Miniprotein binders against F-box protein At3g56470. Designs and how they scored, part 6

Target 1, 367 residues: F-box protein At3g56470, of Arabidopsis thaliana (Mouse-ear cress) (q9lxz3)
Amino acid sequence: MVTRRRSKKKKKTKRKKQSSKEKEKYQTFINLPCDLLQLVISRLPLKDNIRASAVCKTWHEACVSLRVIHTSPWLIYFSKTDDSYELYDPSMQKNCNLHFPELSGFRVCYSKDGWLLMYNPNSYQLLFFNPFTRDCVPMPTLWMAYDQRMAFSCAPTSTSCLLFTVTSVTWNYITIKTYFANAKEWKTSVFKNRLQRNFNTFEQIVFSNGVFYCLTNTGCLALFDPSLNYWNVLPGRPPKRPGSNGCFMTEHQGEIFLIYMYRHMNPTVLKLDLTSFEWAERKTLGGLTIYASALSSESRAEQQKQSGIWNCLCLSVFHGFKRTCIYYKVDEESEVCFKWKKQNPYENIWIMPPLNLIDLPLFDHRI

## First folded at step 22 (miniprotein)

Design G116 (from G85 with E30M)
Fold by ESMFold2, fold request of step 24:
Structure G116 (fold): chain B 367 residues (1-367), chain A 96 residues (1-96)
Amino acid sequence: as target 1 above (367 residues)
Amino acid sequence: SKVKITIRIEVTGDPEELEEFWKKIWELVMELAEKLGVEVEIYVTLENGKLEIRIEVKFEDPEEARELAERIKELVEKIAKEMGLEVEIEVKVEEK
C-alpha cells in the first residue's frame, strides 16, 4: 500500500571504455568505507577538487557497493516523540535517520527475517513493518498488557506466518492467543498452569523447528507446539539464576542459546540440550556470531564468513555499561565497545538488512 | 526482612497526565506485590505539577532485591516513555 514513484530517469549515453590502469584505480576506491571516502573528497586541495568532481559518480557507486557487501545486522531505534527511526550499522559506525509518521505511537514487539512486528497500545493496532522497504502488513487488533511479549514464526509474506502471545498467567491456568496470517480472528487456548509460584513474566520467546520456546524471568522454560495445540513446562533450569535485565534467548539452526549477565560483568552463554532440556555452559561460540537485543522477543544468531563480524556476542545493551553497542568475545573474555547515541539501549533492536541496499527508498533520501 | 528497597519517582507534567501516570504505577506495584507475596508501602505527593512517589518494599536477599529494583525502574521508565513524560528515578537499597 505504499505508493512508489520512479522519478530518476536519465538518458543512457555511451561511455568511453577506460584503460585497465584506470579500472584498477577505481577498484582501489571501492575498498574504502563510505565515510572515509567522503572525508578524503572533502579535504582535497583545490587542484584535486576538479579531478574528484570528474569521478564523483564512481565514488558514490563504490560507497553504495561497499555497504551491500556488509550483510551484518543493523540496529534500529524508534523515537518516542518525533515519529522518526534510526538505522545504525555498528560495523561501519554509520547511521541514518528516517521519518515515518504512519508509525506514530507504535512500539516493536518482535524482530525476525528482516521484519518487525509493531504494536500501538492506544489503538490496539498490530502491523508488520520492514524498515528497509517501508512495507506494512496490517494485522487484526488485539489488546496487550504493557509487559506482554508477542512473537511470530516467519516473514508475513508466507502463508505459514503465525503470531503467538501469552495473554495471562493465573494461579491455575495460562491463556495464550495465536493468529495465522489471513485468519478471521485470534484463537484463544487455555492450559493448566504448571509454573512455580514466583514472579513469572515471560522475558524471551523464540520460534524453532515448529514450536515456540518461552522463558520466564526465573529461568523456567515452556514450550508451545501450535500444530498439536500443546503447552508444557519443560524440566531443567539454568545452573545459575538468570540476570533478568541482561537475559537474551536466541535460536540458530534448531539450537537454543541463552545469554546471562546476572552476577558478573561478563556474559555467560548457555546451550539447551533438546533431549534432556538441561542447559550447558559454552566457553566458545565455535565461530557462531550471536546478535542479542533487550526487550525484543528474539535475537538472531548468525555464523558469518571471515569477511564480517564473527565468533562473538553482539549486544545492544551490556549490564553496567548502558547505551553501548558491545561486541564480546567469549573465548577471550574481551570486548569491543562502539559509541552509540544517548538513547535507551533496551529499545535498540537488531534487524537484518536486505542483500541489495541500492534500490531501497531510504537511500533515495541520502543520495 | 533483611533488605529495604526505596524507589523514589519524580515527574512533572499536567495534572491529568500525572494522575494517569500514578494510576499506572499503582497497578504495576500492586501486581508485583501480589505475585511476589511481599508487602509494599506507597507514599504519594502531588503539588503544583510535580508528582513524587516513594515505594518501600521489604525483601530477604540483597542481590535479588537489587534485581527487582532494576526491573521496577525499567518498567517505570517504559511507562513514562509511552506517555511522553520525563521521570527522575532514584533507587536505594538498605540492608538490615
Scores: ipSAE 0.000, ipTM 0.150, lowest interface PAE 20.7, mean pLDDT 68
Fold by OpenDDE base, look of step 22:
Structure G116 (fold): chain B 367 residues (1-367), chain A 96 residues (1-96)
Amino acid sequence: as target 1 above (367 residues)
Amino acid sequence: SKVKITIRIEVTGDPEELEEFWKKIWELVMELAEKLGVEVEIYVTLENGKLEIRIEVKFEDPEEARELAERIKELVEKIAKEMGLEVEIEVKVEEK
């Protein structure tokens, strides 16, 4: 009977020594000099950056800091046939398929700060949706025409979040509706119509410095200040070259950019002078990368030349079965003639991913 | 223009009734302005079952300005009464 007890003790001691050697190997990687750790993490894909952030506090801090520096907007594609969504990370050139049955019958209206504004044209239902967390923030119903544009000021998690839309334009008046986060109802503001008689639709809306800028398809720029409840048409008109087939408007640090696209010529970049409200042509993006989509466009200052993505216009491109983006360098020396094809505005939009991607359903291997 | 008149109209009610009301006032004020050859500014705000209409008119003659303001007031009160709405009207005259 006595001989069987000695064998079990030797197996426990070998497992403790292997666990200590694995811990020592992990400790040697944890003690990388900050510069080497940053260099290693800067080369990690976002998925691996997220995984690396779970290793220890030092790696978490380094991964988060570098993630902020390297976080590009993602492109969401909306299926026409099903409730499927494709998320594309341009940095990794990877697609992820998602299903959001809760968004059945909804279309995208706008994107900002990692949130989508979604609208159901049959029920008139509006909601904010975060595709990364699946959070939904419902709002009061709003009747709008299918081609009407909407925008919002910041994430709906902020009490300062304001929705804006133009619901009606008649010969005599313009009707603006605004909604503050957690309000019960829409605020309606009506102003004299000062738009030109050839007004058709608003194509682009941006929020900058407390103000909504609204660009018409004719190139008329209007301004709404919600704090003053003030609406005006600005005098400045963009120099529109013949044959433009679309435009993108974006804001970066109080500066407003307008990009005209053409079928047979390179894009024209304009910057708004906020003193004169006139548009000046720009030969470069001043180190910005603009992630352009028809409803909203994101901008990023590329601090690190290491990505090779500097002074670029990033555009969604559909090549048969693969949805990708292309980077068009906006430079004086660009001999590349970019041919742009107009897309359906509701098919794709840029979205900023959250800084804390750890809990993304995208990385949950449970599907 | 030597005189600026500001008419402020406040109404409480159902949002649909308030929408009909401000549209009627808008048309009426625009027709009066056209007949008199004067420029008017109209601002409408509807929030939480409260309607505010602000009408701004600039005149050279202060008497014509007052007469138009009283006429707008009478017409607004009439429309409000026909719709069963309670209306508050404030008229401010600013001479420059």
Scores: ipSAE 0.739, ipTM 0.916, lowest interface PAE 0.4, mean pLDDT 82

Design G118 (from G114 with V57I K58E)
Fold by ESMFold2, look of step 22:
Structure G118 (fold): chain B 367 residues (1-367), chain A 97 residues (1-97)
Amino acid sequence: as target 1 above (367 residues)
Amino acid sequence: SKVKITIRIEVTGDPEELEEFWKKIWELVMELAEKLGVEVEIYVTLENGKLEIRIEIEAEGDPEKVRELAERIKELVEKIAKEMGLEVEIEVKVEEK
């Protein structure tokens, strides 16, 4: 009994053939009270929800309101050898294979708000990319080391979008680069280095409530407040940090979660205390599902029990030479040790799709 | 009494030249502060060809050592700026805590 079997048994969408008799049946449903219509629609898989939303205005409004709660993040896989992209929707268990010649030579840096931040290490070009619309927003060039991380605060369509990276760390100082919308160039800020001298790299960055939280490979947490141009190292150290095979950090409604993965033991789940800035171990994810990838992760509030996606860590895996995911239940009853294998950070990332999938290039022939 | 001195340095110029400048200032200020046994905080911003360096020095019960360090820093900044052909503006603020 493997958690993957439950995730693979999500209802398959039965494709409806449209006919005159089927149109008559759907016309009868148009007269249902709105609360009964919402009940019927809430039992449909996402694909059938999209099809139902095209029937009439009343159905459309009910379908859209329910999709906000049930849309899951998608997994994007990047091939390093042929510039191909594979999008995986775990709610429908379907893949889309795409080719983006405009992104040849780019690697992923971060994902947030339905956008990817992409970097070309040969040209030093940086750009935002939306894989659902194929929109590109170029950014000023910046040289980045291979293991250097970069994050952003919100979608580049917002006037408040801010890019953030730690450019260099010396025994004396730390150099931070930021870029704010409509700026002429990158802003450089330099601060005294307060990290212990065994620091190597920053491996996780999240933006929450106006500040960037940065986790080092040694478990030190730092904070950058762009409104104050303020940098400091926070006091807390995660328990069980030594021996970790990798970690994931994410934010949900101001709460920050850190999950340490081990090769031969269950993950350690930690929650940041925002008053003391110390980590507290947790036995569960508090009903949250975390879709984990190395550079950035997505989170969702508790989901319906019918899907089986509740209090889970969702991870990318290969099964039978196919790309898919598994849901690992995080609770006190989990005696099954999940064998974690460290993945290349640039091979995949989770991204949140837009709610209006009907008008997007990826789905205009899948309805 | 507790004394805090803030030195603000502003320089306009070519970004590569300004980067060389703040690195020189940083290393020399830290070296001087170590020799005098005084704690120093340094903050640097470089944006749109404008460099700002803020140096904060404080000590308890020894304000003359702090003032000595501040004067040495000002002299070093002016010397390095002249050697590099940079025009520098320096402002010093003294606060009693």
Scores: ipSAE 0.682, ipTM 0.901, lowest interface PAE 1.0, mean pLDDT 76
Fold by OpenDDE base, last read:
Structure G118 (fold): chain B 367 residues (1-367), chain A 97 residues (1-97)
Amino acid sequence: as target 1 above (367 residues)
Amino acid sequence: SKVKITIRIEVTGDPEELEEFWKKIWELVMELAEKLGVEVEIYVTLENGKLEIRIEIEAEGDPEKVRELAERIKELVEKIAKEMGLEVEIEVKVEEK
């Protein structure tokens, strides 16, 4: 009888020493200097960053801060034939197929802050849609032309969310419609038309520092300040080389970039001078990665030391059966001639994923 | 001397009627500005069944003639409003520069 009791005591002491050594190993990782913690977290994939955020409060704060800086936009593809949507994560090179029956007959208009603006051309319904949460925020109906562009300032969850569109341009006047989140109706503002006689359509709209910037297909830039109810045409003309087949306009930290695409030339990058409203050619993206789509484009400042993605234009491409994106390096040394083809503007758009993507049903391996 | 006229028009009504109204006023003001060779700016705001039209005219000449023009615009706007069954408020400001 005595020999069995001594064996049980030795097993309990070994289990306590193993659990204390495991706790000591966990404590040694928690006490990393802030700089080393940031360096480790900056190298973690988003999945591992989210897992690391559950370790402790200090790791959570560091993980969240570094996630915001390095979250790659996703590409959403809209089916032409069904209510199917394909989400593509360029960071993981993964596709996810989704169905949104609630968006039947809707087309995309714009993307900002993880939200889509969706429009039904048959019912004239507009709504904000979050494809990650399936949240839907309806708004008053508005008839839109097929080539009409619309933009919004920020997520509709903000009381500062403002929609903007130009509804008509005549010889004499321009009609702007704006909608504040939770307003009952659209505000109509009409201004004297100062656009050139060769006006056709607005191709690009961006919101920057409280102002909507609207680029025409002729390269005329206009601004609308909703706070001042002010509309003007800017003097500057972007230097456009012959044979441009499209452009992308994006905002990054108050700076406005315009990329002209060509069939037989490398993209040209222009930056707006906000003091003169003149466009200056740039040989590089200044460390930005621009996720370009025809309706809206996203931008990220990457750190050259953290990703091999630096000075890149990210574009949707279709490889026979797989929709993906490509990174085109916009640098002085870029010998690669990228041949871009204009796509249907409504087929795809970049969207910002939420920080908590892993908690979304989209990552449940059961669908 | 430079004279600046500001005409402010306020109207309440149905959004479709208000859209027709401001278009008629826009055409009227543009035609008058062309005939007189004066620079005009027009600002229209329509929100919650309220229409605001602001007309700014800058002209060189006699302030009294410019005031007479403003009163003529006012009369024509009031006439159009009455023909459409709309209630209109009109304020005219004349500034010498």
Scores: ipSAE 0.764, ipTM 0.922, lowest interface PAE 0.4, mean pLDDT 83
Fold by OpenDDE base, fold request of step 24:
Structure G118 (fold): chain B 367 residues (1-367), chain A 97 residues (1-97)
Amino acid sequence: as target 1 above (367 residues)
Amino acid sequence: SKVKITIRIEVTGDPEELEEFWKKIWELVMELAEKLGVEVEIYVTLENGKLEIRIEIEAEGDPEKVRELAERIKELVEKIAKEMGLEVEIEVKVEEK
C-alpha cells in the first residue's frame, strides 16, 4: 500500500513545476507597454486574441477591448441554386462554407446584432437565425410581398426584441404589423395614410432610439414609435438624386445615415438632423465604416487609423467565382469614381459576428 | 369654439372578423367626414383578439352638431357590429376648446 502514495506526490510536483515555467514565459510578455500590447493584440487572429485574453487581466481587458474594436461585420452569401451559405470575413479574407438544411427555401429579410431574420415565401414562416450558433427562434407566420421590408430592434435573445413591418398601404390607410418576442400573435396598427400618391415600397428600415425609421423608394421618410403606437411622415426629404440606382440606410449611436449609390458618380452621404428631420449632406462618414447591404447595413467607429479602414463604405462585390468586398473611401479627396451595380437584395447581407467567436462550432475544426 | 370629439370603440372576436369590422368602420367614418367636410383621425389597434378603434374629429362650430355626428357614428358602428354578430363597447368624449 505505501508505494502508491509516493508516485502520486512526484506527479503533483512535476505538474506544479511545469505550470510555474509556463507562468514565467507569459510573465515576460505581461509587462509590454500598453501601445505595444495593443499593437500585438491587434495583429492576433481572433483565435489567438482569445488565447491571449486568458494570459492575465490586463491582456484580457486589452483583448476584449480590441475584439470590440476589430470585429468587422461578416458578409453572408446566399446561394440561388442550393441551400449553401458562405460566410466571408473581410478582416481575414476567409470564406467559410456553411450548410443550413433548416433554412431550406428561406430568404434573408434583415440582419442585426448577429441574427438574421429569415422568411420562407412558400410556408410564410418567419424565424430568427444565428448562423454562428445555429440557434433558431420561430415566430408566428406572416405573408410578405417580395419587396416588403421587415426590421427588428435588437437580438431576439432580448425580451425587448420587436419586429416591424408595413404590410399594406392603401390610399386611406397604412397597416403596420409588430411582433414582440414571445408574443402569440402579431399586433396590427392602422394609421391614416400620409404618404404621397407616388408611394411604392419601403426600401430601407432602421431602428434608432426606440423608433423605426422607414425610407420609401421615393425618398419619403416615416417613423413608427412602438412605445407610443405612433406613426408619422417626416417633413425632410433627401434632395432628388437623379441617376441613383440604390441606397443604404444605417444607424450609428442614434445617428441615421443615408448613402445614395450611382452607376457613374461617387456615393453621396446624407445624415438626418434629428431636430429638424432634414437631411444634411456629408462629405465624409465622420470616421465611420459602413458595411452596406440592401436589406440592412452595419456601422463601425474604427478607432484604428492604422488599418486604413476609416471613412469607408464596404460593399459586396462579385469577382468571377470569388465573393469578396471592397472598401470605398468616402472622403473629400476621393477622385476614384466608384461604379456600383445594383445586386439582388437577397444575395448577401452583413452580419455581426459574436464577440466570443472561439466558442462557436464554426471554428471547431473537429467537425 | 373648437370642438374635439373622441370616439373609442372596443370589440372582441376572431381576428379575421375584427379585420373586416375595422375596415367597414374606416370606410364609414371617412365617407361621413368627407360629406361633412371635417377632418378625422382614425387609429386602429388589433392585438390578442381585441380591436380598439379611436376616432378623433376636430371641428369648428356648434357643439351640438358635433355631438349629433358622434351619435350618428355610434349608431352606425353598433349597427355594423350587430350585423356581424360582434359585441361592441363605444365611448364618446366631447371636449370644447
Scores: ipSAE 0.758, ipTM 0.921, lowest interface PAE 0.4, mean pLDDT 83
Fold by OpenDDE base, fold request of step 24:
Structure G118 (fold): chain B 367 residues (1-367), chain A 97 residues (1-97)
Amino acid sequence: as target 1 above (367 residues)
Amino acid sequence: SKVKITIRIEVTGDPEELEEFWKKIWELVMELAEKLGVEVEIYVTLENGKLEIRIEIEAEGDPEKVRELAERIKELVEKIAKEMGLEVEIEVKVEEK
């Protein structure tokens, strides 16, 4: 009888020593100094960052904080032939094919805060769509021209979400339509037309500090303040060089950037002075990375110059059969002659992924 | 003296009728402003079957002539509203600067 009790005590002591050594090994990884934890998490791919967030509260807080800082926009490609969508993560260089039968016949209009604005040209239906959750928020129908631009202020989950478009420009007046999330109808606002005689279309719209900024194809900038119900045409004209084949406008922390693309020369960067409403040419993006697409563009501040991806313009590029993005560095030393081809504006758009991508049904754990 | 007129028009009705109405008022006011050589600003808001039109006219001259212009615009707006079967509320403010 005495020998069986000694064997059970030795097995319990070995299991306690193994569980204490496993706990000590886990404690040594959990007790990383905050700086080392941030450095490790900053190098984790998004998938591993989200897995790391489940380790403990401190790792969760650090992972979420660093995800906000290091989350790259994703690129959505829209099929021309079917209702297929391709999501591209530039950080992982991975593609995911998706089908959204609920979006049959819809085209993209805008992207902001992880949401798409989608439009059906045949039914005149508009909806917000989250491609990560598949959530749909319908709104009242509106006829849109093929070249008409539309923008929204923030995610439609916010009561402050405002949709904006210019529906018509005549000799005498401009008609603006706005829609608040959960409103029954569109608000129409009409103002005297102060645009130059050679108005064609608005090409770029951004929302910044409560105001919609609208750039015409002729380089006129206008603003609409929804809170004041105020429309104005700004005096400043962006210096556009001959042969520009497109532009991208983006907002970052109240700063507005305009990038002109060219067929035979490098992109030019302009920053709006919000005091004078004049455009100043910039040699650099000030450390920003701009994820540019024809309908909307996303921006990221790189906290860590260590990624090598800072002061870059990120663009959709098609190489043979593979859809990818290219990073064009926008610095004084840019010797690389970037030859950009204008794409169809509805073929791709940047979208911010949600912070909690692992909880999304799109990432079936089987890949 | 510089005189500023503000005319505020409120109308309720069907969105299509309200759109036709504000377009007629826009054309009328622009034509009158051109004939008189005065600057005009027009603001239209349409929301929830309610139309608001704000007309701002700045003119140099006799305040009484400017009041007569405001009353003439009011009469013409009331006439158009009546022809369309719309109920209209009109407020006129005259400010001397």
Scores: ipSAE 0.761, ipTM 0.922, lowest interface PAE 0.4, mean pLDDT 83

